# VHH binders against a4qp31r305to451, part 18

Target 1, 147 residues: a4qp31r305to451
Amino acid sequence: PPGSRLVLMSQVCKQTLAKDSEKLNDVNIKLHRCSEAFIYLLSPLWSVTLDKCRNSTLVLGPVRTSVHIQSCENVRVVCVAGRLTIGGSFNCTIHSLTPTRPLLLPGNASLTLGPFHTQYPTLEDHMASAGLAVVPNLWNQPLLFGV
Key: E = the ipSAE of ESMFold2; O = the ipSAE of OpenDDE; V2 = 0.75 times the mean of E and O plus 0.25 times the DockQ between their complexes.

## First folded at step 10 (VHH; framework vhh_8emy_2)

Design k4 (at its last look DockQ between E and O 0.72; V2 from the best seeds 0.00; counts 0 for: pae E 4.5 > 2)
Fold by OpenDDE, look of step 10:
Structure k4 (fold): chain B 147 residues (1-147), chain A 126 residues (1-126)
Amino acid sequence: as target 1 above (147 residues)
Amino acid sequence: QVQLQESGGGLVQPGSSLRLSCAASGFTFSKEWMHWVRQAPGKGPEWVSSISGSGGITTYAESVKGRFSISRDNPSKTLYLQMNSLRPEDSAVYYCARTYEITFHGSKYTVTFDYRGQGTQVTVSS
């Protein structure tokens, strides 16, 4: 069922990964210790977690539930997501469309936020599929927790 | 080279309407999200609205939702902002931008545009 699968991508280094497969639909993605990577996951996803990634760029299809960024450095993320959380991260840039206020957890430094700005041919269909086609964008209204 | 040029601003009374335009060149317009951002005197830039490349997705700041409408004509590479029910607090210089981001440095912040125009002045006053 949706949200039951987990795909772990660990230690993706110095490479470009581009996927738009139906196999990624409603899957939980965990990116662990990726470095100098360009990762494009252009499918409706269930959730995405970035953990300890560095010097990387991630372009995501619509994420139905949440994008969680933790302990990352010099990471750029572009995403449509139901929820966005960022903690313990340095010099990261997130361009997002999120109907909930981004949650900034302790430990961030030099964080950049912007509105979602990426286009690909099936984006709108994917947004609709993920239930994110007609939602407000609260990207610039973060909540600070424990800071 | 990327160029953006805003127009359509002016002095209007509260409750009136105004339509802004932004002429774009130097990039594949239809493949880019576009944004409107405004800056009032003594305030930092404020995000107003965004639109997807195809125009199928639009988003708005809460302060303008229900009153403003963003649209685009990709063949002519033009971005629009229809502003209805204008209020004095809508007075600002309005910019169209390809990207817009805010960097937080503790209690300080900086605003960055990769590309934006010179802006067009909108003044709402009785």
Scores: ipSAE 0.877, ipTM 0.930, lowest interface PAE 0.4, mean pLDDT 95
Fold by ESMFold2, look of step 10:
Structure k4 (fold): chain B 147 residues (1-147), chain A 126 residues (1-126)
Amino acid sequence: as target 1 above (147 residues)
Amino acid sequence: QVQLQESGGGLVQPGSSLRLSCAASGFTFSKEWMHWVRQAPGKGPEWVSSISGSGGITTYAESVKGRFSISRDNPSKTLYLQMNSLRPEDSAVYYCARTYEITFHGSKYTVTFDYRGQGTQVTVSS
């Protein structure tokens, strides 16, 4: 069933990981303690959590529900997501397309937001599969909670 | 060498339309998101609109939504902004850019963009 599977990617270090397989369709992804990594997950996903990742770049296919970024340092994330939440993160850059206001929790410093800037051949098909539209995009209208 | 050249501005009356153009060179235009940013005298840059490399994804600032339309022609490496129902508050120098970011420190922010041309002046008066 969609959203029933979790894939944990822990301690992916000093490597490039690229996946565009339908096996990732509608999967919950957790990236934990990844470092010096370039990770491309170019499938329609259910949810994504980045936890304690450092010095890494993440490019995600459209995420139906949420992207959570917590306790990350020097990480760049490119995503299309239903919701975006960021907390406890330092020197991170997020380029996003999201129909809801990004939620900025306490503990962030030197956080940069920009518009979604990535394209790949099946992106628009994946957005349709994830139920995400090109408008509205609220990347520049974050909500600061507890900050 | 990256070059951006804006054109199409002018002096117009409220309610008029203008179409801005941006000629791009020195990079793979079709693979880059492009942006329109405007700057009024004494103000910081204000993001206006963005478009994906293919043209299939567009976004707009709330202040221009429904009045402005961004587009691109990848073969000619040209970015466009169709501005309808112009208002005096739209008066500004308009720039196209490859990168446009907002940096937050607490509740304060700054706007930056990269590879800025000379801009094109839009003045809406009388």
Scores: ipSAE 0.164, ipTM 0.621, lowest interface PAE 4.5, mean pLDDT 85
ESMFold2 (binder alone), look of step 10: mean pLDDT 84; pTM 0.829

Design k5 (at its last fold request DockQ between E and O 0.78; V2 from the best seeds 0.00; counts 0 for: pae E 2.4 > 2)
Fold by ESMFold2, look of step 10:
Structure k5 (fold): chain B 147 residues (1-147), chain A 126 residues (1-126)
Amino acid sequence: as target 1 above (147 residues)
Amino acid sequence: QVQLQESGGGLVQPGSSLRLSCAASGFTFRKDWMHWVRQAPGKGPEWVSSISGSGGITTYADSVKGRFSISRDNPSKTLYLQMNSLRPEDSAVYYCARTFEITFHGSKYTVTFDYRGQGTQVTVSS
């Protein structure tokens, strides 16, 4: 069943990790305490949570449900996602394609948003697989909750 | 040196159509996402639309979706914006850009984009 699996990636440090395997299709990903890392997960994903990551770059295949970024510092994220939520994060940059208004929770400072700007050969097929192929992009219309 | 030159604007009535062009040089045009940005007098820059390098992915601001269509011709290094069903609120100077970002500090924000050309004026007046 899609969305029934969880992969935890904890303390990925000072390395480049690139995956485009069908084993990651429709998986929930949690990245925890990653630092100085370059992480490319180029598969259609179910959900992604980044928690307490710092000084890292994340490029994600299309995420069917949500990307949640919490307590991160100096992190770059590039994603297509159904929903995007950011809280408690400093000096982070997110370039996204998302059909819902990004939710900015309390505790953020110096957040930079931009439109999605990357490409890889199977991206459009992955977007279709995640139900995000022909959706509007609301990256620039965040909802500022409690700010 | 990166160069971008916009053209095709004009003074039109509401409901009219216009096609804007952006001639590009000084970079590998076919590899870059491109954007249309507009700025009305006294207002900050507003993102309008984006297109992938291949042209296979297009995205639009909610205010223009269904009325505007972005396209590109990579051999001629030209970006286009077809603007249909124009409204007075579409009046602005239109720019093409390679980057566009908004940085938030609480409820306040700043906008940055790579302003290279003079833009092209679109005025929709009854």
Scores: ipSAE 0.637, ipTM 0.868, lowest interface PAE 1.3, mean pLDDT 90
Fold by OpenDDE, look of step 10:
Structure k5 (fold): chain B 147 residues (1-147), chain A 126 residues (1-126)
Amino acid sequence: as target 1 above (147 residues)
Amino acid sequence: QVQLQESGGGLVQPGSSLRLSCAASGFTFRKDWMHWVRQAPGKGPEWVSSISGSGGITTYADSVKGRFSISRDNPSKTLYLQMNSLRPEDSAVYYCARTFEITFHGSKYTVTFDYRGQGTQVTVSS
């Protein structure tokens, strides 16, 4: 069922990874210790977690539930997501469309936020599929927790 | 060379309507989301609205939701902002932008644009 699968991408380094497969639909993605990577996952996803990634760019299809950015450095994330959480991260940039206020957890430094800005041909269909086509955008209204 | 040029601003009374335009050139217009941002005197830039490349998705700041409408004409590479029920607090220089972001440095912040125009002045006053 949706949200039951996990795809772990660990130590993707110095490469470009681009996928738009139906196999990614409603899958949980975990990026672990990726470095100097360009990762494009252009499908409706269930959840995405970035853990200890560095010097990387991540462009995501709509994420139905949440995007979690943890302990990352010099990471750029572009995403439409139900929820956005960022903690322990340095010099990261997130361009997002999110109907909930981003949660900024302790340990962040030099964080950049902006509105979602990326277009691909099936984006709107994917947004509709993920239930994120007609939602408010609260990208600039973060909540600070524990700081 | 990316260029953006805003127009349509002016002095209007509260409750009136105004339509802004932004002429774009130097890039594949339909492949980019576009944004409207405004800056009032003594205040930092404020995000107003965004629109997807195809125009099918639109988002708005709470302060303008229900009153403003963003649209685009890709063949003419023009971005629009229909502003209805204007209020004095809507007075600002309005910019169209391809990218907009805010960097937080502790208690300080920096606003950056990759590309924007010279802006068009909107003044709402009785």
Scores: ipSAE 0.901, ipTM 0.940, lowest interface PAE 0.5, mean pLDDT 95
ESMFold2 (binder alone), look of step 10: mean pLDDT 81; pTM 0.795
ESMFold2, fold request of step 12: ipSAE 0.011, 0.455, 0.011; ipTM 0.496, 0.792, 0.528
ESMFold2 (binder alone), fold request of step 12: mean pLDDT 81, 81, 80; pTM 0.797, 0.800, 0.792
OpenDDE, fold request of step 12: ipSAE 0.560, 0.890, 0.892; ipTM 0.842, 0.935, 0.936

## First folded at step 11 (VHH; framework vhh_8emy_2)

Design m1 (at its last look DockQ between E and O 0.68; V2 from the best seeds 0.70)
Fold by OpenDDE, look of step 11:
Parts: C-alpha cells; structure tokens; sequence
Structure m1 (fold): chain B 147 residues (1-147), chain A 126 residues (1-126)
C-alpha cells in the first residue's frame, strides 16, 4: 500500500541521479550520507528524509507527507511537501511549497528558504495526485521548535 | 540575458484595483515558476505570489489571498498581478522574479534574487 515501501539511497556520491519511475510513487525515500550529488526524484513521493547529506542538490516530486532534513550541510532541496522539518543542518537552502509552517528544529545555522520554483512536464499532475495542487504556501512562515 | 520589466504601478485609492505586468525575456518563460515580491519602505522584501510554468498552480501570501490574482501569458512571456481591494498596506515597490530566497543568520537575514526587474511603485492612499 502507499507509504509502506522504503527506498534507501545511501552514499550517493559525485554523481547525478535522475528518476521519474512509477516505482517511486508513494514511496518513502531516505537519502543517507549522500555527497556532491544531484538527485532528481520526479515522482509523487510519500515521504523523504535527508540524513547527513553534504554538498548536494535534491529536486523532488511532490511529497505527500513530509520532507525531513537532518544533519545536512550545503544541501539544496527543492520540493512540494505536506510538511517540512529541518534540524541540525548548516548552510542549507530549501525552496518549497508547503501548506504547513516549516518546522525548524535545534542545531540549524545559515538556513535559506524560498518558494518552490521548479517545473517539469508532469509536475502539476503529480501535485494533484499528491493532494498538493490547491494548498496554501507557508514557506516563509517557519516555526522554531526548541531553539 | 535574462530581463524582467515590471509596469502598471501607480497611485490609487483604497478599495481600487490595479493590474501589474512583467515582461520577460532572455529565457524560456514557460519553464519557470514566476513570483511577485514587494518591498515597502523600511521593510524587507515580502513574497506575494507564485505561479507554475503552465499557470495551473498559483499560491499567495495570506496578506493578499482573495484579493490578488497571479496569471501569465506564456506566448507573450508576460506575468500579471491583478490587485483588487487595495489597501494602504499594499503600498510597495513590486518586483517580478524567477527565484527568490531569504537566508537567515541569527537575528538578521539577507534576500537574494536570481533576477528581478526594476520594480513598479504601487501607492495606495486616500
């Protein structure tokens, strides 16, 4: 069922990874210790977690539930997501469309936020599929938790 | 090179309407989201609205939702902002931009645009 599958991408380094497969639909993605990578996952996703990634760029299809960024450095994330959480991260940039206020957990430094800006041919269909086509965008209204 | 040119601003009374335009060139307009950002005197830039490449997706700041409408004409490479029920607090220089971001450094922040125009002044006053 949707949201039951986990795809772990660990130690993707110095490469470009582009996927738009239906196999990614409604999947939980975990990026672990990726570095110097350009990762494009252009499908409706269930959730995405970035853990200890560095010097990387992630462009995501709509994420139905949440994008979690933890302990990352110099990471750029472009995403439409139900929720956005960032903790323990340095010099990271997130361009997002999110109907909930981004949650900034302790340990962040030099965070950059911006509105979602990426277009690909099936984006709007994916947004509709993920239930994120007609929602508010609160990208610039972060909540600080435990700070 | 990328060029954006805003127009349509002016002095209007509260409750009135105004339509801004942004003429774009130097890039494939339809492949980019576009944004409106405004800056009032003594305040930092404020995001106003965004629109997807095709125009099918639009988003708005809470402060303008229900009053402003963003649209685009890709053949003419023009971005629009229909502003209805204008209020004095809407007074600002309005910019169109491809990218817009805010970097937080403790209690201070910096604003970065990939590109924006010279802006168009909107003044709402009785």
Amino acid sequence: as target 1 above (147 residues)
Amino acid sequence: QVQLQESGGGLVQPGSSLRLSCAASGFTFSKDWMHWVRQAPGKGPEWVSSISGSGGITTYADSVKGRFSISRDNPSKTLYLQMNSLRPEDSAVYYCARYYEITFHGSKYTVTFDYRGQGTQVTVSS
Scores: ipSAE 0.884, ipTM 0.933, lowest interface PAE 0.5, mean pLDDT 95
Fold by ESMFold2, look of step 11:
Structure m1 (fold): chain B 147 residues (1-147), chain A 126 residues (1-126)
Amino acid sequence: as target 1 above (147 residues)
Amino acid sequence: QVQLQESGGGLVQPGSSLRLSCAASGFTFSKDWMHWVRQAPGKGPEWVSSISGSGGITTYADSVKGRFSISRDNPSKTLYLQMNSLRPEDSAVYYCARYYEITFHGSKYTVTFDYRGQGTQVTVSS
C-alpha cells in the first residue's frame, strides 16, 4: 500500500546518485549521514527525511506528505512537498513549492528559502500523482517556532 | 551581460488592470525560472510570482493569487505580468528577476534578488 515502505539511503558520500524508478513511487525515504553528494530522486514520493547530512544537494520528485530536514549542514534541497519542516540545520538552502507554511523548528541558523526552480520532463505528471498539481506556493510564509 | 528591463507601469484607479513586460538579454532566457518582485516605499522587496523556463509551472504569492497572471514568450525573451483588480496595496516598483531568496537569521531575515533593471512604477490611487 502507498506509504507502507521505507527506503534508507545511508552514507551516500562523494558521488552522484540518480534514481527515477517506479519502485520509489509512494515510498518513504530517509537519507542519513550523506556527505558531499548530489542526490536526485525523481519519482513521486510519500515522505522524505534528511538527517545528519552535510555538503550535499538533494532534488526530489513531488513528495505527497512531508519533507523533514534535521541536523543538516550546508545542504541544498529542491522539492515540491505537501509540508516542509526544518530543524537543527545550518547554512541550508531550500527551494520549494509547498501549499503549507514551512515550519522552522529550533536550532537553525543561516537558513535560506526560495521558490521552487527546477523541472524535468515528467514533473507535472508526478505532481498530479502526489496531489500537488494546482496548489498554491507558501514557501515564503514560514512559521518560526522557537527561533 | 545580463540585462532586464521592466515596463508597462502607470497610475491607475482601484479595480483597473495593467500588463507589465520585462525584456531580457544576456542569458539563455528559456532555461531560467523568472520571477516578479515588488517593492513599496519603506518596505523590503516582496516576491510576487514565479514561472518555469517552459512556462508550464506558475506560482503566486497569496496576496495576488487569482488577480495576477505570469506568462512568458521565449522567442522574444519577454516576461509578462497581467495584473487585474488592482488595489492600493499593489502600489510598488515592480522588478523582474532570475532569482529571489530569503535568508533567515533567527527572527530577522534578508532578501536577495537579481536586481538588474530600473523597475516599473505601479501606482493604484485610493
Scores: ipSAE 0.539, ipTM 0.818, lowest interface PAE 1.9, mean pLDDT 90
ESMFold2 (binder alone), look of step 11: mean pLDDT 81; pTM 0.799

Design m2 (at its last look DockQ between E and O 0.68; V2 from the best seeds 0.74)
Fold by ESMFold2, look of step 11:
Structure m2 (fold): chain B 147 residues (1-147), chain A 126 residues (1-126)
Amino acid sequence: as target 1 above (147 residues)
Amino acid sequence: QVQLQESGGGLVQPGSSLRLSCAASGFTFSKDWMHWVRQAPGKGPEWVSSISGSGGITTYADSVKGRFSISRDNPSKTLYLQMNSLRPEDSAVYYCARVFEITFHGSKYTVTFDYRGQGTQVTVSS
């Protein structure tokens, strides 16, 4: 059933991790305490949470529901997502395609937003699978709360 | 080095159409997402549209959606913006860019884009 599974990727350090397996289709991903890592999850995903990651780059396949970034430092994220939320994060850069306004929660500093800028062969098929094939991009219209 | 050269602007009446062009060199054009950015006098730069390297994915700011169409011709390394149903608020200098970002420092922000060309002026007046 879509959205019923969780894959935890904890303490991925000083390495490159690349996955494009159907095993990741429609799963919830939690990336926890990753550092100095390059992580490519090129499957249609249900949700993604980045928590306490540092000095890392994340390239995600389309995420049906939400990408939540919290307590991260010096992290770059590239994603297509239904919703995008960022809190408590410093010196992070997010290039996104999202049909909802990004939510910037309290505790962010030096947060950079940009439009989605990645392509891989199956991206459009994955966007369709996640219900994000033809959507507006509101990356530049964040809602700032608590600032 | 990266070179971008915009053209095709002009003075038109509301409801008119214009087609902008951007000639690119100094990078692998077909692999890079490209963006159109505009800047009116006394205002900050505004993102208008983006297109993937292959041309298969296009995105638009809400203010231009349905009226503007971005395209590219990779063999000639040229980016285009077809602007229909032009309005006075579309008046600006238009730039093409490889980078457009907004950096937030609390409630204040800065805009960064790859400002390489002179831009092309679009003026829509009653």
Scores: ipSAE 0.599, ipTM 0.854, lowest interface PAE 1.5, mean pLDDT 90
Fold by OpenDDE, look of step 11:
Structure m2 (fold): chain B 147 residues (1-147), chain A 126 residues (1-126)
Amino acid sequence: as target 1 above (147 residues)
Amino acid sequence: QVQLQESGGGLVQPGSSLRLSCAASGFTFSKDWMHWVRQAPGKGPEWVSSISGSGGITTYADSVKGRFSISRDNPSKTLYLQMNSLRPEDSAVYYCARVFEITFHGSKYTVTFDYRGQGTQVTVSS
């Protein structure tokens, strides 16, 4: 069922990874210790977690549930997501469309937020399938939690 | 080179309507989301609205939701902002932009535009 699969991408380094496969639909993605990578996952996703990634850019298809960024450095994330959480991260930039207030957990420094800005041919269809086509965008209304 | 030029601003009374335009050139307009951002005197820039490349997806700041409408004409490479029920607090210089972001540095912040125009002044006053 949707949200039952986990795809772990660990130590993707110094490369461009682009995927737009139906096999990614409604899966949980975990990116672990990626560095100097450009990663494009242009499918409706269930959840995405970035853990200890560095010097990387991520462009995501709509994420139905949540994008979680933890302990990252110099990471740029472009995403539509139900929820956005960021913790322990430095010099990260997130361009998002999110109907909930981004949750800023402790340990962040030099965060940049912006509205979602990336277009690809099937984006709007993916947004619709993820239930995120007609939602508010609260990208600029972060909540500080535990800070 | 990328160029954006805002127009349509002016002095209007509260409750009135105004339509802003943004003429774009130097890039494939339809492939980019576009945004409206405004800056009032003594205040930092405020995001107003965004629209997808095709125009099928729109989002609005709470402060303008229900009153403003963003649209675009890709053949003419023009972005629009229909502003209805204008209020004094809507007074600002309005910019169109491809990318807009805010960097937080403790209690301070910096605003960055990838590309924007010179802006157009909107003044709502009785």
Scores: ipSAE 0.911, ipTM 0.945, lowest interface PAE 0.4, mean pLDDT 95
ESMFold2 (binder alone), look of step 11: mean pLDDT 79; pTM 0.779

Design m3 (at its last look DockQ between E and O 0.55; V2 from the best seeds 0.72)
Fold by ESMFold2, look of step 11:
Structure m3 (fold): chain B 147 residues (1-147), chain A 126 residues (1-126)
Amino acid sequence: as target 1 above (147 residues)
Amino acid sequence: QVQLQESGGGLVQPGSSLRLSCAASGFTFSKDWMHWVRQAPGKGPEWVSSISGSGGITTYADSVKGRFSISRDNPSKTLYLQMNSLRPEDSAVYYCARTYEITFHGSKYKVTFDYRGQGTQVTVSS
């Protein structure tokens, strides 16, 4: 069933990791303590959490439910997501397409938001698969909770 | 030198349509995402729409979704915004841009975007 599996990617360091396998379709992803990494997960995903990552770049296929970014430093994230939440993060840049207001929790500093700006050949098919084709983009209307 | 020149604005009644154009030069137009941004008097710049370099992906602010359509013609290096069902709240100077980002420092923020023309004024009178 969709969203029943979790893949943990911990301490991915000083490497480029690229995955576009259908085995990642509708999987929950947790990236934990990754550093100096370039990570491309180009499949339709169920959810993604980035926790304690630093000096890294993440390019995600469309995420059906949510992307959570917490306690990250100097990380770039490019995603299409149903929901986006960022907290406790420093010097991070998120370019997104999301039909809900990004939630900015306490503890962020120097956080940059921009509109989604990436393309790969199967992207539009993946967006349709995740239910995110033809939606508005609310990337620039964050909700600042507790700030 | 990057140059962007907006045109096609005007004074119209509510419910009318306008088509804005942006002529681009000084960069590889077909490889860049492009954006429309608008600024009403006394307000900060507001992102309206974006389009991928190939034109295959378009995104819109919620306030204009279904009424506005962004497009591009890469051979002529021209970006367009078709604006239908115009409302008084759409009144603004419209700019095209190669960048649009908002950087937050606590609850305060700044907008960065890049344009070279004076923009084109859209006024919806009634």
Scores: ipSAE 0.667, ipTM 0.870, lowest interface PAE 1.0, mean pLDDT 91
Fold by OpenDDE, look of step 11:
Structure m3 (fold): chain B 147 residues (1-147), chain A 126 residues (1-126)
Amino acid sequence: as target 1 above (147 residues)
Amino acid sequence: QVQLQESGGGLVQPGSSLRLSCAASGFTFSKDWMHWVRQAPGKGPEWVSSISGSGGITTYADSVKGRFSISRDNPSKTLYLQMNSLRPEDSAVYYCARTYEITFHGSKYKVTFDYRGQGTQVTVSS
């Protein structure tokens, strides 16, 4: 069922990875220790977790549930997501469309937030399928938790 | 080179309407989200609205939701902001931008634009 599958992408380094496969639909993605990578996952996703990634850019299709960024450094994330959480991260930039207030967990420094800005041909269809086509954008209303 | 030019601002009374335009050039307009941002005197830039490349997706700040409407005409490479039921607190210089971001450094912040125009002044006063 949707949200039951996990795809781990570990140690993607010094490369561009672009995927727009139906196999990614409603999948949980975990990026672990990616470095100097450009990663494009242009499909409706269930959830995305970035853990200990560095010097990378991530462009995501709509994420139905949540994008979680943890312990990342110099990472740029562009995403539409139901929820956004960021913790323990340094010099990261997130351009998002999220109907819930981003949750900033402890340990962040030099965070940059901006509104979602990326277009690709099937984006709107993906947003619709993810239930995120007609939602508010609260990207600039973060909640500080435990800070 | 990328160019953005805002227009349509002016002095209007509360409750009135105003339509801003932004003429874009130097890039493939239809492939970019566009944003309206405003800055009032003594305040930092405030995000107002965003629109997808095709125009099918729009988002608004809570402060303008229900009153403002963002749209675009890709053939003419023009971005619009229809402002209805204007209030004094809407007074600001309005900018169109390709990207807008805020970097937080403790209690301080830095605003960055990928590109924006010179802005157009909107003043709402009785």
Scores: ipSAE 0.879, ipTM 0.935, lowest interface PAE 0.5, mean pLDDT 94
ESMFold2 (binder alone), look of step 11: mean pLDDT 78; pTM 0.775

Design m4 (at its last look DockQ between E and O 0.78; V2 from the best seeds 0.00; counts 0 for: pae E 13.6 > 2)
Fold by OpenDDE, look of step 11:
Structure m4 (fold): chain B 147 residues (1-147), chain A 126 residues (1-126)
Amino acid sequence: as target 1 above (147 residues)
Amino acid sequence: QVQLQESGGGLVQPGSSLRLSCAASGFTFRKDWMHWVRQAPGKGPEWVSSISGSGGITDYADSVKGRFSISRDNPSKTLYLQMNSLRPEDSAVYYCARTYEITFHGSKYTVTFDYRGQGTQVTVSS
């Protein structure tokens, strides 16, 4: 069922990964210790977590539930997501479309938030599939928690 | 059909121990790597530990290394997770999972876990 699969990508370094497979539909993604990587996951996803990633760029299809960025450095994330959470991260840039206020957890420094600004041919369909077709964008209304 | 049933969770104090179990059925248990995955509220799922079919190879997330121990009993088709020195950040719903797919990207690989159980709640709080 949706949300019952986890894709673990660990230690992806110095490479570009691009996927738009239906196999990614409604799966949970975990990026762990990726470095100098360009990762494109252009499918409707369930959740995405970045943990201890560095010098990397993530372009994501619509994420139905949440994108969580933890302990990352110099990471660029482009995403449409139901929720966005960032903690313990440095010099990261997030371009997002999110109908909920981004949650900034403790330990962040030099974060840049911006609006979602990318497109690919099936994006609209994917947004619809993820239940994010027509939603407000609260990218610039972060909520600080425990800071 | 594949069935995974987790148990053993509960409310415990920091520093305590807990042992989780997963009863597996519907597939050849001994041939598959088995895994534990956990999900805390508001967070995505986190891989915790893996064990090979024979049990000879184990792996752990950095966050649990030295504290958690994965094991399995193939005759009874049961997976275990011994959790010692528990911390509040270990609080989550714990799922057992099997390997769904391994995909190679050059010299790197992607592992997809499949977990279908209801999970077992672990809450660590003073």
Scores: ipSAE 0.174, ipTM 0.639, lowest interface PAE 1.5, mean pLDDT 91
Fold by ESMFold2, look of step 11:
Structure m4 (fold): chain B 147 residues (1-147), chain A 126 residues (1-126)
Amino acid sequence: as target 1 above (147 residues)
Amino acid sequence: QVQLQESGGGLVQPGSSLRLSCAASGFTFRKDWMHWVRQAPGKGPEWVSSISGSGGITDYADSVKGRFSISRDNPSKTLYLQMNSLRPEDSAVYYCARTYEITFHGSKYTVTFDYRGQGTQVTVSS
């Protein structure tokens, strides 16, 4: 069933990792402790979590449910996602297309949000597969959760 | 046909212990690395722990090291997670998983988990 698998990518360091395989279709992705990495996951995905990554760049295919960024430092993320949540992160830049308001949890500093700006040949087909083909972009309307 | 059935969850107070079980069938259990993955509402799945087919090698997420212990009983095809000193942030649905694919990059790895059960709910609250 869609969303029933998890791919853990742990401690990918000083490496470019590019995956565009059908094996990633509708998969949950966790990137854990990646450093100095360039990671391209160009498939329609179910969810993505970045945890404790630093000095890295992530370019994601459309994510049906959520992208969650936590405890990251100096990370650039480019994504189309149903929901975007960021917490505990420093000096990160997120370029996104998301039809829900990004949720900013406590502990962030020096975040930059910008609009999605990437194209690849199968992007439109992947957006349709993820249910995000024609949606508004609320990248600039974050919700702040705090005290 | 692969089946995984989780049990042993519940509502407990902080500091309590729980032992989760996972009954496995439809594959040669003793040969596979097995894993625990948890998912809290509104979050993606989080890897918790892994154990080798023989049970000789274990690994844990930093958030649970020293508090959780993974084990297996190969004759009964059962995986366990002993959870001690439970905290509210441990609240989640817990799934057991087998390895779908693993690749090594020296001493580091990439793992795809295959989980199919309903999970078992753990709630830590007063």
Scores: ipSAE 0.000, ipTM 0.262, lowest interface PAE 13.6, mean pLDDT 82
ESMFold2 (binder alone), look of step 11: mean pLDDT 81; pTM 0.800

